# VH-VL binders against Diadenylate cyclase (dacZ), part 14

Target 1, 269 residues: Diadenylate cyclase (dacZ), of Haloferax volcanii (d4gzm5)
Amino acid sequence: MAALSELLGDLVADVDGLFLFTPSSSHYEQFAETDVPTVVIAPENTVEAETFVELPLQFQNVKDRIRFGVEGAMEQSIVEAGDTIACNVGTFGGDPDSLVRVRVEENMRSGIYDLFANSRADPGVIRDVFEVAIELGKKGQKGEPVGALFIVGDAGKVMNKSRPLSYNPFEKSHVYVGDPIVNVMLKEFSRLDGAFVISDSGKIVSAYRYLEPSAEGVDIPKGLGARHMAGGAITRDTNATAIVLSESDGLVRAFKGGKMILEIDPEAY
Key: E = the ipSAE of ESMFold2; O = the ipSAE of OpenDDE; V2 = 0.75 times the mean of E and O plus 0.25 times the DockQ between their complexes.

## First folded at step 4 (VH-VL)

Design U14 (from S05a with heavy chain N59Y, light chain K31N; framework fv_satralizumab; at its last look DockQ between E and O 0.41; V2 from the best seeds 0.00; counts 0 for: pae E 7.7 > 2)
Fold by ESMFold2, look of step 5:
Structure U14 (fold): chain C 269 residues (1-269), chain A 121 residues (1-121), chain B 107 residues (1-107)
Amino acid sequence: as target 1 above (269 residues)
Amino acid sequence: QVQLQESGPGLVKPSETLSLTCAVSGYSISSGYYWSWVRQPPGEGLEWIGFIYHSGRTYYNPSLQGRVTISRDNSKNTLYLQMNSLRAEDTAVYYCAREYSDSWPYYFDYWGEGTLVTVSS
Amino acid sequence: DIQMTQSPSSLSASVGDSVTITCQASQDISNYLNWYQQKPGKAPELLIYDASNLETGVPSRFSGSGSGTDFTFTISSLEAEDAATYYCQQYDNLPLTFGQGTKVEIE
């Protein structure tokens, strides 16, 4: 019988690259001497790979990990649309156990990698705010639809470009998004108008902020209300991310750089 | 008083991996701020390489094409830079620097003295 | 990426002269711009943050102005110790980028 290693090498011989997702050192070494360009995709470069793409968040869903890693590679010019790659990814913990062939397409530049990777706010903070908004979108307040506006990152500039609508209940507190008790507080205060302002590290800087940025240069979908306009505008004028829960359609949307990057249905999430 | 000091090899060969160390004193690198690497080719301008945030999150300049890793050891209060597949144009003075603020404004308030790395056969 | 274009690349001037350096961003960066001074063999040092705010301990002969895409840095009365290279740097978005630098020499 032909060597199994030779047969497996032939199966990937027609790809432009091999992406190894979170490999151990021993797993990486099995491919270190192949003729195929090899890229390591992981939270950190522990195997000291020659070519490495960071995952700012670890995703449980294999499809999302692959898309996020490919988008990161495209942003770093490691691959381009039209390339075919083999993605070696794990489904059960431990070393990667699956191969997925992927043709890189331009539509994989969704902006989602940029939302997390090209942001001053910690990606985990952005995720934690999304989770609060999604939970609020699912449950509402007393079973009724609610809206909310969260501004994450660049908090000092956001505070300077806004004014208070009411007394800030967080003024002397040192609490962070992601704490279950703090998440309950955010939901309780979201029933009132205004924006929450959250620092790069997730500290709740303020509630009840009226955002005053100019609307020129904001790309906002037709028919969306004042919260979406305010969120979009502030992200054009600052390095912040805006996360908006719509009262009218129940969707959660993210804005960065004056553009809507993400729109999700809480019921599907 | 915060101080940063770079160390590493002065001469490396093309295609090899650069490994630099930045020792930090006077502030814990896990307690706050952004910690960056910046390089400057001799006689030329400054290029930002990337940062590691005090939480451990990193960002790398896309212009470096996935060749860079920034890491740290919080117990030693030390930052690391790894750059793979070195080329002659990677010859530069390499600085580590602290970027002020969790919120605003953002600027580099402390710099190391820099270390020259020459990439030559 | 936000490209920062700095002008002139170099200049020579006498002590007491007024010196002006410009910096242009490839897109609107509001006032998210810093100015650094770098003396030979030294690391850069912050002079001005947010386009116009003088850092503590920086002499008042240094000033900055501008917003959006066009920024100006001025030394109102040049001193011998001001011989250095000056850089603008934006922090509106990642990656952080610097201007190419302006070398100021004393005649």
Scores: ipSAE 0.029, ipTM 0.570, lowest interface PAE 7.7, mean pLDDT 83
Fold by ESMFold2-Fast, scan of step 4:
Structure U14 (fold): chain C 269 residues (1-269), chain A 121 residues (1-121), chain B 107 residues (1-107)
Amino acid sequence: as target 1 above (269 residues)
Amino acid sequence: QVQLQESGPGLVKPSETLSLTCAVSGYSISSGYYWSWVRQPPGEGLEWIGFIYHSGRTYYNPSLQGRVTISRDNSKNTLYLQMNSLRAEDTAVYYCAREYSDSWPYYFDYWGEGTLVTVSS
Amino acid sequence: DIQMTQSPSSLSASVGDSVTITCQASQDISNYLNWYQQKPGKAPELLIYDASNLETGVPSRFSGSGSGTDFTFTISSLEAEDAATYYCQQYDNLPLTFGQGTKVEIE
């Protein structure tokens, strides 16, 4: 008789699935005893779960973590609208200590999974650019808040739909996001206007590109400025992902297909 | 210069798991590009199976999702394809191919010679 | 998924003839289309990339054109060695998709 495992089993006996976020091996084994279908959502499948969804960015907001897991499971046909799931998450940034009951609905297909998983861009490249934007939003540059616009993927179309504002320091270089030295360069160059253009493989194609702001066909919250309009517009017209750091409110927002998909508060990281 | 060579069992039963290898020479698979598997049933067209990014992450054609796994061994400079739940319809020549993917454009610049896999009882 | 449809599925022509194959995408793919040649018993080989660019080492009798949804591949003066199946392929979006192929036979 394992009392804790039995109690956990009772709490999830009437759900269609269990979503375990970054479980330890012992934690995974405890839930596996419940006979409820289990999905592991984590950066790596270290527990060797049969059903696994890769988590490319360590979302600090529980809602974003759950959104990603649910949408990923729906895309992989693991769950469908009408199912009820229990999500085992760490509500306050600790070990998974909470169970959140969620009814899966079709309107939960928000594009957060597609932002990372269904792009020609490596999910790790999208993650690395988010991490640069988050660090820049949290710390600023040389003690001052800054804004930034990063365009990832579909670089050929992005370059053709933009114009240079200044010399391109990356014109003849072969440097990639994720390299700590390159990340420092991106932070230093973010003080100037214009967009960074990054390829599907993470190569820094250009800095200082002018993108035309446009509101037509772009679904963005009211009150956002030119960088957000430009990010929305370019993603409407290409398969690129736009990641925008707002200088005024300090938030990082991601756009895909002309829509704002994700909003992150760097202070939570 | 760059050469890809597939190898496999030739004949596989539906109860078995298909395992294919692709040996790469002349270029380190961890240094760049996307590496794909593509299949062609006898007398039919080409079907893209999926690729592995230079980082080691994978993407699979949704039509085959849940049945295929693409992996690599950087120390052996080798790519792998595994497929389960085999059917007669999975009979095909299987190719590995390098997709040029630095910035743009994207195209398959090197292909292996292909290995025939027959699925029968 | 983006569907790629080729026309014709098969054709027969004589050495010296001009041959045209078309490829239609189910949605706008800009110029993100490649053409491959596959000879019997061999792997496909790249001929044209990015709709109209000739790959290094490929004879100038091969050409491509088009953008958006409609693309054309032409062999201006057919040679005996051109007997093969030709495939278009889009790289605008995942999954990557090929046309069904056009078999070119020499009479």
Scores: ipSAE 0.700, ipTM 0.845, lowest interface PAE 1.5, mean pLDDT 88
Fold by OpenDDE, look of step 5:
Structure U14 (fold): chain C 269 residues (1-269), chain A 121 residues (1-121), chain B 107 residues (1-107)
Amino acid sequence: as target 1 above (269 residues)
Amino acid sequence: QVQLQESGPGLVKPSETLSLTCAVSGYSISSGYYWSWVRQPPGEGLEWIGFIYHSGRTYYNPSLQGRVTISRDNSKNTLYLQMNSLRAEDTAVYYCAREYSDSWPYYFDYWGEGTLVTVSS
Amino acid sequence: DIQMTQSPSSLSASVGDSVTITCQASQDISNYLNWYQQKPGKAPELLIYDASNLETGVPSRFSGSGSGTDFTFTISSLEAEDAATYYCQQYDNLPLTFGQGTKVEIE
């Protein structure tokens, strides 16, 4: 027992904060009044925590989840490089069952959190589009893999830098991503060529858009196709975020500022 | 007609916390739009503080990040601004405003009359 | 952050004169620019949106032009009631930012 206590002691020694990842109300209440500041990191602040960092995406990898949460905390100036934190995280579901000691480093600012925190687009909208892309990546359409391109935010500028390939099925409609019925529609229309344009608020502005930004100077990884190039290019010339589902490899990628900032395997999500 | 009305303490001491309210009438704050706070020091320009979306999501000016919290009570149709660790430089008229957000263009279409907050010992 | 620089900071003109105010953005903001009028003791009021569109109910003597980084606001024939401070505001990216303002006085 002494050895176990020592092990635990080493993990929490001289920490500057306690990060609770997706705690239940009872769990939060139990650890809300500690000797160090407590931060709740979760999709929603259901426990009414004083200090909260939003976790808009689900990360299966615990390391990635922690990194994302820490980056968010850094962005909110809750922690800074040089701080040491104890992360209470769930590895096997339910209440947090693991404790990870983390030294906050400047390199933890990957820019991924910026996608959600500093964009005019609602983080929930970006999340909802990712969920559609991920689900589409998992299931395909009628059992066949599909590709899709979603441009989120700065819709006016995006529309000005694109042209219609066909009739816009969303013309004069006021429908939003995240709605179950709308999501079904998006999946159905993903079989067709072109990009979806989605407003900052999540309104589906258009389908079947051909993006016409210059591809000059766009730096995308080798082997990626036209959808990735278009997504990268449009994000270079606008403040939009591009979410791309690859038909060939089944991965979901996000672009911002002309660069790929995120890659997700739907099967691992 | 949409109306916004700010209210606050008028005078706050340095290092204390500012709490402002914005009562909204004529439109439900949960139905749409971005609801912003903007401040203006006496004789100076306008500074955007942040906003809360109808979904409850918030965005803050990085210059004030860590000190500001914008919240709402849908049942009261009221917005709130909390600012910690006040300084003399935080003396300003504070406005709440509605920003059109469903599609471009985005602009502030309705403003409150503003409430003066003076930070002084 | 996107910096908005207005010129001039202040001007004085007579009734009937044409007044021009410029606003420069630190980066390309396309046409994502609004102009507001603020009278003393009052909140700002929208005059122009998207650089050149006149808000409903605003007199036609007010106009805006420009795209990219350089924008112009014009009062074709100044009236006494136009004495106010005018602000440009970009919404291309967060945080939202305003110009420092141009005070227009009537001689």
Scores: ipSAE 0.167, ipTM 0.692, lowest interface PAE 2.9, mean pLDDT 90
ESMFold2 (binder alone), look of step 5: mean pLDDT 93; pTM 0.939

Design U15 (from S05a with light chain S30D K31N; framework fv_satralizumab; at its last look DockQ between E and O 0.26; V2 from the best seeds 0.00; counts 0 for: pae E 6.1 > 2)
Fold by OpenDDE, look of step 5:
Structure U15 (fold): chain C 269 residues (1-269), chain A 121 residues (1-121), chain B 107 residues (1-107)
Amino acid sequence: as target 1 above (269 residues)
Amino acid sequence: QVQLQESGPGLVKPSETLSLTCAVSGYSISSGYYWSWVRQPPGEGLEWIGFIYHSGRTNYNPSLQGRVTISRDNSKNTLYLQMNSLRAEDTAVYYCAREYSDSWPYYFDYWGEGTLVTVSS
Amino acid sequence: DIQMTQSPSSLSASVGDSVTITCQASQDIDNYLNWYQQKPGKAPELLIYDASNLETGVPSRFSGSGSGTDFTFTISSLEAEDAATYYCQQYDNLPLTFGQGTKVEIE
């Protein structure tokens, strides 16, 4: 028991903060008043924490989850490079069951959190589009893999840098991503060529858009197809976020500022 | 007609927390648009503080990140601004404003009259 | 952040004169620029949106032009009631930012 206590002691020694990832109310109450500042990191602040960092995406990888939370905390000036934190996380689901000691480094600013926090688009909209893409990646359409391209935000500029390939099924409609019925529609229309354009507020502006940005200077990883190129290019020339589902490898990728900033395996999500 | 009305303490001491309210009439804050706070130091320009989406999600100016919380009460159709650790440089007229942003383009179409907040010991 | 720089900071002109104010963005913001008028003790009021579109109810003597990084606001024939401070504002990217303002005085 002495050895175990020592192990635990080493993990929490001289920490500058305690990060609770998705705690229950009872769990938060138990650890809300520690000798160090407590930060709650979760999809929603259901426990009414004083210091809260939103976690809009579910990360199966604990390391990725922690990194995202820490980056968010850095962006909110809750922590800075050089700080040491104790992260209480759930590794196997349910209540937090693990404690991870982390030294905050400047390189933890990956830009991923910026995608949600500093975009004009509602973070929930970005999340909702990811969820659609991920679900589509998991199930496909009628058992067949599909590709899809979603452009979120800066819709006016995106529309100006694109042309219609076909009839816009969302014309004069006021429907929003995240609605279960709308999500089904998006999945159905993903079978067709072109990009979806989604406003900052989540309104489906258009389907079947051919993006016409300059491809010059776009840096995308080798082996990625036309959807990725289009997504990368449009995000270089606009403030939009591109979410791409690859038909070939089944991965979901996000582009911003002309660069790939996120890659997700739907099967692991 | 949409109307916004700010209210606050007028005087706040350094290091204390500012709490402002913005009563909105003529439109439901949960129905649409972005709702912003903007401040203006005496004799100076305008600084955007942040906004709250009609969905309830927020976005803040990085210059004020960590000190600012924007919230709302849908039942009261009221917006709130909380700012911690006030400094003398936080002395300003604080405005709440509606931003047209259901779709492109975006602009501030309605403003409150503003409320002066002086930070002084 | 996108910096907005207005020129001049202040100007004085006579009734009937044409007045021009410029706004420069630190990066390309396309036409995502608005112009506001603010009178003393009042909140700003929208005059021009998307660089060149006149807001409903605004007199035609007000106009805007430009795209990319350089923008111009013009009052074709100045009236006494136009004495105010004018601000440009970009909404291309967050955070939203304003120019420092141009004070227009009537001689």
Scores: ipSAE 0.043, ipTM 0.633, lowest interface PAE 4.4, mean pLDDT 90
Fold by ESMFold2, look of step 5:
Structure U15 (fold): chain C 269 residues (1-269), chain A 121 residues (1-121), chain B 107 residues (1-107)
Amino acid sequence: as target 1 above (269 residues)
Amino acid sequence: QVQLQESGPGLVKPSETLSLTCAVSGYSISSGYYWSWVRQPPGEGLEWIGFIYHSGRTNYNPSLQGRVTISRDNSKNTLYLQMNSLRAEDTAVYYCAREYSDSWPYYFDYWGEGTLVTVSS
Amino acid sequence: DIQMTQSPSSLSASVGDSVTITCQASQDIDNYLNWYQQKPGKAPELLIYDASNLETGVPSRFSGSGSGTDFTFTISSLEAEDAATYYCQQYDNLPLTFGQGTKVEIE
């Protein structure tokens, strides 16, 4: 059996870069001294790659994993639209065993990398909240469409910049998103007004928080309602991420820094 | 018992590249926390240069105009700072430091002794 | 970038005096502010985190207060070993930034 690097070298001729997804040290070292610009995309830079893109989530679907990694590289200016990249990914577990050639296009910027990466809150916390919002968008609460507003991260500032609408059922609780029982509680309370505030580490700090809606200084499409304006405004004024479920169109949107970074149809996600 | 120790050249010329080393003991630099470089010009205040997160992700002070690279060697438990296109204003004591945090840089809980770098002709 | 402005740049006081240093942030940083002490030839050491919480082992004569943009650091009864330069530092957002420092001298 020929060395893997020799086989891949022939297949990757004339690409602008090689993306290695979660390689072992031995796999990475086969390419470390080649002339092909090499990028490692992984949860941690355990191989000590010169160029590294953090993969804060693992997607089971190979296409989505590649898109996430390419989008991350674009956001870090490692690649640009027009580049041709060879993506070396694993389909059977273990070292990458497949090669996909990708032409980088500007329309690949979806916001999914920014939602989970480079956030104050832990990426797993954002994922857990996002999954609750997606599930609510698909099925509603007891079969009824609902809206919801989740503010994730920077909870101290968020609490300081909000007002209570009612008694906080989580005031003395030490419960965290991601627990199946807590996710049920979030869904039950989502049919009531106000925002949920979740800490950087996933603690449910409060429900029923009033956040002042504002479109001023917020990059928000026209026609979106108060939840979107409140979510956008709070992320303008804090380092939190807002995840908003619209009752009217069923879409899930996310805001960071006063900008809408993601708009997803739960049924299509 | 976490200890950090900087080393590198004491005198460098303008336009050259600075290379500094930070030896870490008592904790694995890939196991947690943010690992930062901070500098202090003589008689002046502190300036954060950037960090490398335990995962390997880096972030740099934009005031340094893209001249900085922070890297590491996990097998030697060592951090590195490379700064190119040196100028007289880069004369400073350079510190490496650990930042306590769960998910976001919080406060610097361990510092090295610092190493003076003078940029002159 | 969040600018941190300290006042005064230096002060001189006698043992037993109360001294006060201020730090102003260019935007609301809530309580995401730390205070450090640096003695000549040594690295900074953390005294106060989150604007008002004393680090373990720090004498109770040190205190901090404030939130938002205006912060105060106080030494309630100055001692000879308190001669040092003091820095505030915000961790609300990147880049992390320090105040320019306040040199405290014993007269």
Scores: ipSAE 0.129, ipTM 0.668, lowest interface PAE 6.1, mean pLDDT 86
Fold by ESMFold2-Fast, scan of step 4:
Order: C-alpha cells, then sequence, then structure tokens
Structure U15 (fold): chain C 269 residues (1-269), chain A 121 residues (1-121), chain B 107 residues (1-107)
C-alpha cells in the first residue's frame, strides 16, 4: 500500500504546477519536497509557502475556486497558457479529496481574480460586502425576500453618475463595512430602493442612490432585473465592482467592467 | 507633523535581494491611508512600485509582480520593501509615501527624503 | 497600463513669464489627475489634485485644468524658486502612472 503522498506524487509527475487549496500543515508537508512548482491558494499563508495566492472569499463552488487560483497564478506569472496543472481541492467533505487536471488557456482570464485583486478596492472590503449580501440572501429582512445593490470602489465617479432617491443617512458618518453594527444598518436600509455606494477602503458613502439601468455594452444573462442592469452599467462606466442580490431568485451576482463575473447561491454558504 | 524616512544598504550586487525600511513618525500607519513605495532612476521619471492597504494587504505594479514584497510592523510604525533578482536597471532613489484619501480623490501628500540604491558589481 | 505623456520635456523661461505644461493620458481618466513639483535632490511635492484643486499652502500662481485625456498645468507668473521638474500622475486605475516629467529652468 503506497502512502498518499507517493500516490498523489505519481499522479502529478507530468504537470507544470501543483495547486493546493487550503492545505493543512501536514498535507502541505507531503508535497513541499516535490520538484513540481507548488502554489498554495488559501485565506492566509499559515503553511509559509514560497508561492502563495490569497483566497479572499472561500467559494463553495469548486469551479470558482479553481478559476480564481488559475487566474491569480497567471496574473502573478507563476503559470502561462499551455501549462498543465494539478489542482488539489476539497469536493466532498472538508478535506482535500480531489485532484483536478487543468490545461491553462488564455481565455481562463475570466475576471474573477480581478474582481478582488488588481484594483484599488481592498479585497477584504469586497469580501465583507459579499458576506452582507449572502447573509441577506439567506435570512431576508423581516421574513421577506429582499434585493440589494452594492457598488464598491471608484466612489467619486459612482456618485457623479447617480442621483439621490432619498436623504443619505451616511452623509456625515464615518462608518465602514465589516463592522457588525454597520452590517445591520445595511440590511435595514436594503428595504428601500436604490444602491449603496462604498469606497475602496470600505467607508459607507451613501445609501439610496439611483443608477440608470442600461443594457447597452453590458454582458448579462437575459431576464435579469433593473438592479442587475444598473450594476452592469455602472461597472461598464467606472472601475467599481457591483454586487447584486436578486429578490426573485435569491442569487448574488457580481459585475465588473460591464460583465457578470460571478454568480453564487447564498444557501451554499 | 508626519515624517517618513527611508534607509537601506546603498550598494547591492546583481541577483541579490534589496531590503529597505521606512520609519514613520507623527502618524500611526495602522490608523489609515495607503502607504506606497515609488522609485526614480537617476535622471529619469517616477515609477510606482506598490502599496499596502490599512488591512495589511498589498497591491503591486504588474511590471514588478513576483519580485517585490511590501510589509509593515505596526508596533515599530515602520514599512518595508524587499525586491529580489536585482539588476543594474533597478538602480534608483526609492521613496516611501503616504497616499491620502477620504473616499476620493487620491494623492501623495507626504513623501520620505528617498534613499539611493545602486546595483553594481 | 495608462500611459501619461507630458509636453514639453523641458523649457527655459524668465521670472514673470507664464509657463504651460500639458499632459495626455492614453485613455479617459475623467479628472483623476494630480501634479507634483520636484526640486533637485528633493522628494516630489503635491501642487494640484483632482485636475484643478490647489493643495493647501501652494501659491495661487499654479493652476490646473482639463478632463478626459488632455490636461494643462500653468504657472501664471514664474518665480525663481519654481525651477523644478513637474510630473502629472493618474489615479484612475492601477498601476498608478506618472508622466515623464517637464524640467522648468529659469533663464
Amino acid sequence: as target 1 above (269 residues)
Amino acid sequence: QVQLQESGPGLVKPSETLSLTCAVSGYSISSGYYWSWVRQPPGEGLEWIGFIYHSGRTNYNPSLQGRVTISRDNSKNTLYLQMNSLRAEDTAVYYCAREYSDSWPYYFDYWGEGTLVTVSS
Amino acid sequence: DIQMTQSPSSLSASVGDSVTITCQASQDIDNYLNWYQQKPGKAPELLIYDASNLETGVPSRFSGSGSGTDFTFTISSLEAEDAATYYCQQYDNLPLTFGQGTKVEIE
């Protein structure tokens, strides 16, 4: 009976890179001595890997985790188109239990990495807004499903390309997303129409902003409502990221550059 | 008043790793803003290297990605820059700078005096 | 990356003259542009932010204008202490980029 590390080593012998998603210290040790370049993708570099890509949101969908890791590694010039990599991910249970072989192609630059990185907005701010949207999607507000539109980053342009629907309760405040009290306020104010505008640093700039829904130059699936079109349009025209919670289907979608980059089911989180 | 002061080895050999320090006084680096490194080759223009967010996360110029690391020590109120695989073209004055913003706009309001790093055998 | 091109690369003028420097971005950056002054042996200093806003403590002879791709920086009445290199810088997108600089010399 061969040890796990010997079996997995044989399976990755002909690849250009090995991607380890959220490995334990003991799991990482089994691969640290391999001749294959090893990349760790995790929220923190607790294993002290030489090559590390931060995973700002723990995607529950395996394909999204792999998409993020591949795009991040390409962006950091760790791998290039034409390389073959082996991704060690957890698909069943909590432990890394699957090995996925991927041939890196240029069209894998889908924007999922750029949604969190390679922008002025702190990746943690984007993560915090996703967490608010996910919790709101799971619990609703006062027993009812709700929708919400969060615009993160490039706040000056976003404010100039929008107009107020109501008095801004944050006009004279200096509060930041990620604070539990502020998260409660965002959920309460999601009851009313309009977008939340959040700065690159996470400061809540405004609530109740009207953004023009526009399909021109926006790459979104058919049948999505005004909040999705507004999110697509504003990200086409600015460097902002839009995070949209649909009241009709309960899904959270993210837009950047006029394109839908990510779609997640809050029930999976 | 806010002051930034860079320090470093002055002379490094090709292929070595550069380590620079930026001591900040008059403001706690953990209290806010973005803290950047910018370099300037002798007689040439300015090139942004990267910055560190309030959270401790970093963002780097793609031209230097993979060679540069920016870090901080909040207890010492100090910023650091490491750059590996040095070549003669990395010879420059290195500045640390604070990038101000309340939400927008963004601009460098305080700079260190700069430290010259010469990469030569 | 957004390329910033300044014109001219250098100029020489007399005290009391009006000096104009231009900066062109390779793509639309709205008004997300700053101007810095760098004297020999010194670090850069902010003069103008957000295309047209004068930084506190900066003399009113300095001004900026423009939007989109074309920006102008003007010194209305040149003083001897204005001998320096001037840089434009965009903050619309990362990486942050600077123009190549315009050296202003006093005759």
Scores: ipSAE 0.736, ipTM 0.864, lowest interface PAE 1.2, mean pLDDT 88
ESMFold2 (binder alone), look of step 5: mean pLDDT 93; pTM 0.939

Design V01 (framework fv_satralizumab)
Fold by ESMFold2-Fast, scan of step 4:
Structure V01 (fold): chain C 269 residues (1-269), chain A 119 residues (1-119), chain B 107 residues (1-107)
Amino acid sequence: as target 1 above (269 residues)
Amino acid sequence: QVQLQESGPGLVKPSETLSLTCAVSGYSISSGYYWSWVRQPPGEGLEWIGFIYHSGRTNYNPSLQGRVTISRDNSKNTLYLQMNSLRAEDTAVYYCARWGDYEGYFDYWGEGTLVTVSS
Amino acid sequence: DIQMTQSPSSLSASVGDSVTITCQASQDISNYLNWYQQKPGKAPELLIYDASNLETGVPSRFSGSGSGTDFTFTISSLEAEDAATYYCQQYDNLPWTFGQGTKVEIE
C-alpha cells in the first residue's frame, strides 16, 4: 500500500493540487504526507480534511465529479486557471483506483458547483429532486417512460410566472421533498402534465403548473422539447433551478440562468 | 404566534468564544424556513452572519467563515451561534431571525442581545 | 458580494413632508430587494418586499419602486412615529447584504 502511495507521490510531484474523491482514511493519510495542496471532495468530511468541498450528489460520471471539484476549488481560491491538478477517482469499485491529470481552465466554471453550492436553495433539496428524477428515469411510472419538470427555488416568482393546469393537491399542505411519502407522491403526480414547484427549503408548493416554453435568451441544445424550453425560460427569468426528465430520451437535465448546466443518464445510477 | 428570543453573555473577553442561544416558539425549526443570525454594531448597520436550513445545513457570510458555527437542537426548538477568536469589533447586538424562503424576507426577529467584547 | 449603497445617510424632515431614500446595488438584482424599518432599541421590521410590495399591516404612506440596480423608498406624508433608521436588503444572491442605513429624524 506504501509502494502504491510512493508511485502516486512521484506522479503528482509536479502538480499544483491533489483532488481526492471520497477517500478512505488510510488513502487520505498517504496523500496528506505530500507537500501538494490536497482537497477532499466527498458527501461528508469523515477524514477531517483541512480543505473540504461537499459533494451533494453522488455523481456516477467521473467527468461530472471532476467538474464539480475543480469549480468548487476555484471558488475557494485553492486553484486557479493555469494550474495542473491530479484527481484521484474511482473507476470501478469502492476505492479510488485512477489518477487523472487536468489543466485548470477558466471555462471550467461551468455552473455545476453553483447549481448546488451557490443556489439559495438548500443543496440537499436540489439533490433530493435529482434523486426523484433519476429514479423516475430508471423505473418509469407503472412500467412506462415518463417525463417530469421540477422547478426548485424562488417559488414565489415561479408561481407568478405560471398558471394552474389542474387543482393543486399540495394547497394548504406543509410537506417537503426528501420525505419518502412525499417522494412517492411526486412520482405518482408526474403522470399528469405540468411542473412541480418546490421552495428554496424543499416545501412542495404546487403540482400541475403550466410554464410557457420560450427559446429567447435560453441556451438549449437542439431537439429538446417543451419541458426543456420551459425549464430554460423560467430559470432565465428567476433564480430557480429546473430539473427536467425527458420522456423521449430518458435523460435528466438541469438548467440555471437560462443555461443547461448538467446532463445525467439515470441508467448509470 | 412565532416568537424568537436571544440570550447570552453581556460581556466577553477578546480571543474567547461567544455562545448565544435563540429560543423559538410557535413553529418547529425543523419544519421549514431558514433560521438566521444578524448582528449590528452600536450605531452601525446590519450584517448577515449566516443561517441554518431546516435540514441542518449551514451557510455563512464569507467575511466570518471559519470563526462562526450555527447549530440547532430540534428537541428544544433552539438555535445556537458560536463565534471564535472574538475581537473588539465583534461588539454588537445579535439578532436571530426567520427567513421566509417562499416569500424571500425576514419575517420574525428576536429582540436582540447586546454582546460587548472588552477586557 | 453585492454591495448596497443608501443615500442619504441621514435626513431631517417635518410631519407631513414627503421623504425619499435611494438604494443602489452594485449589480442587477432584478426586484429582489426588501426594506426594513428599525426604531431605536428595537429589532428591524419588514415594510416592503420584492421592491414594491407592501407588507400586511404596513401603512399605505410607505412605498417602494425600482428594479435592476436603482431602488427608491418613499414616505408620502411623514408621521412622528416614522422616526427610525431604514435599511434596504438584497436577496438575489448570498451573502445577503444590507445598505448602511438611512436615519430619518423628525423636526
Scores: ipSAE 0.443, ipTM 0.744, lowest interface PAE 3.1, mean pLDDT 87

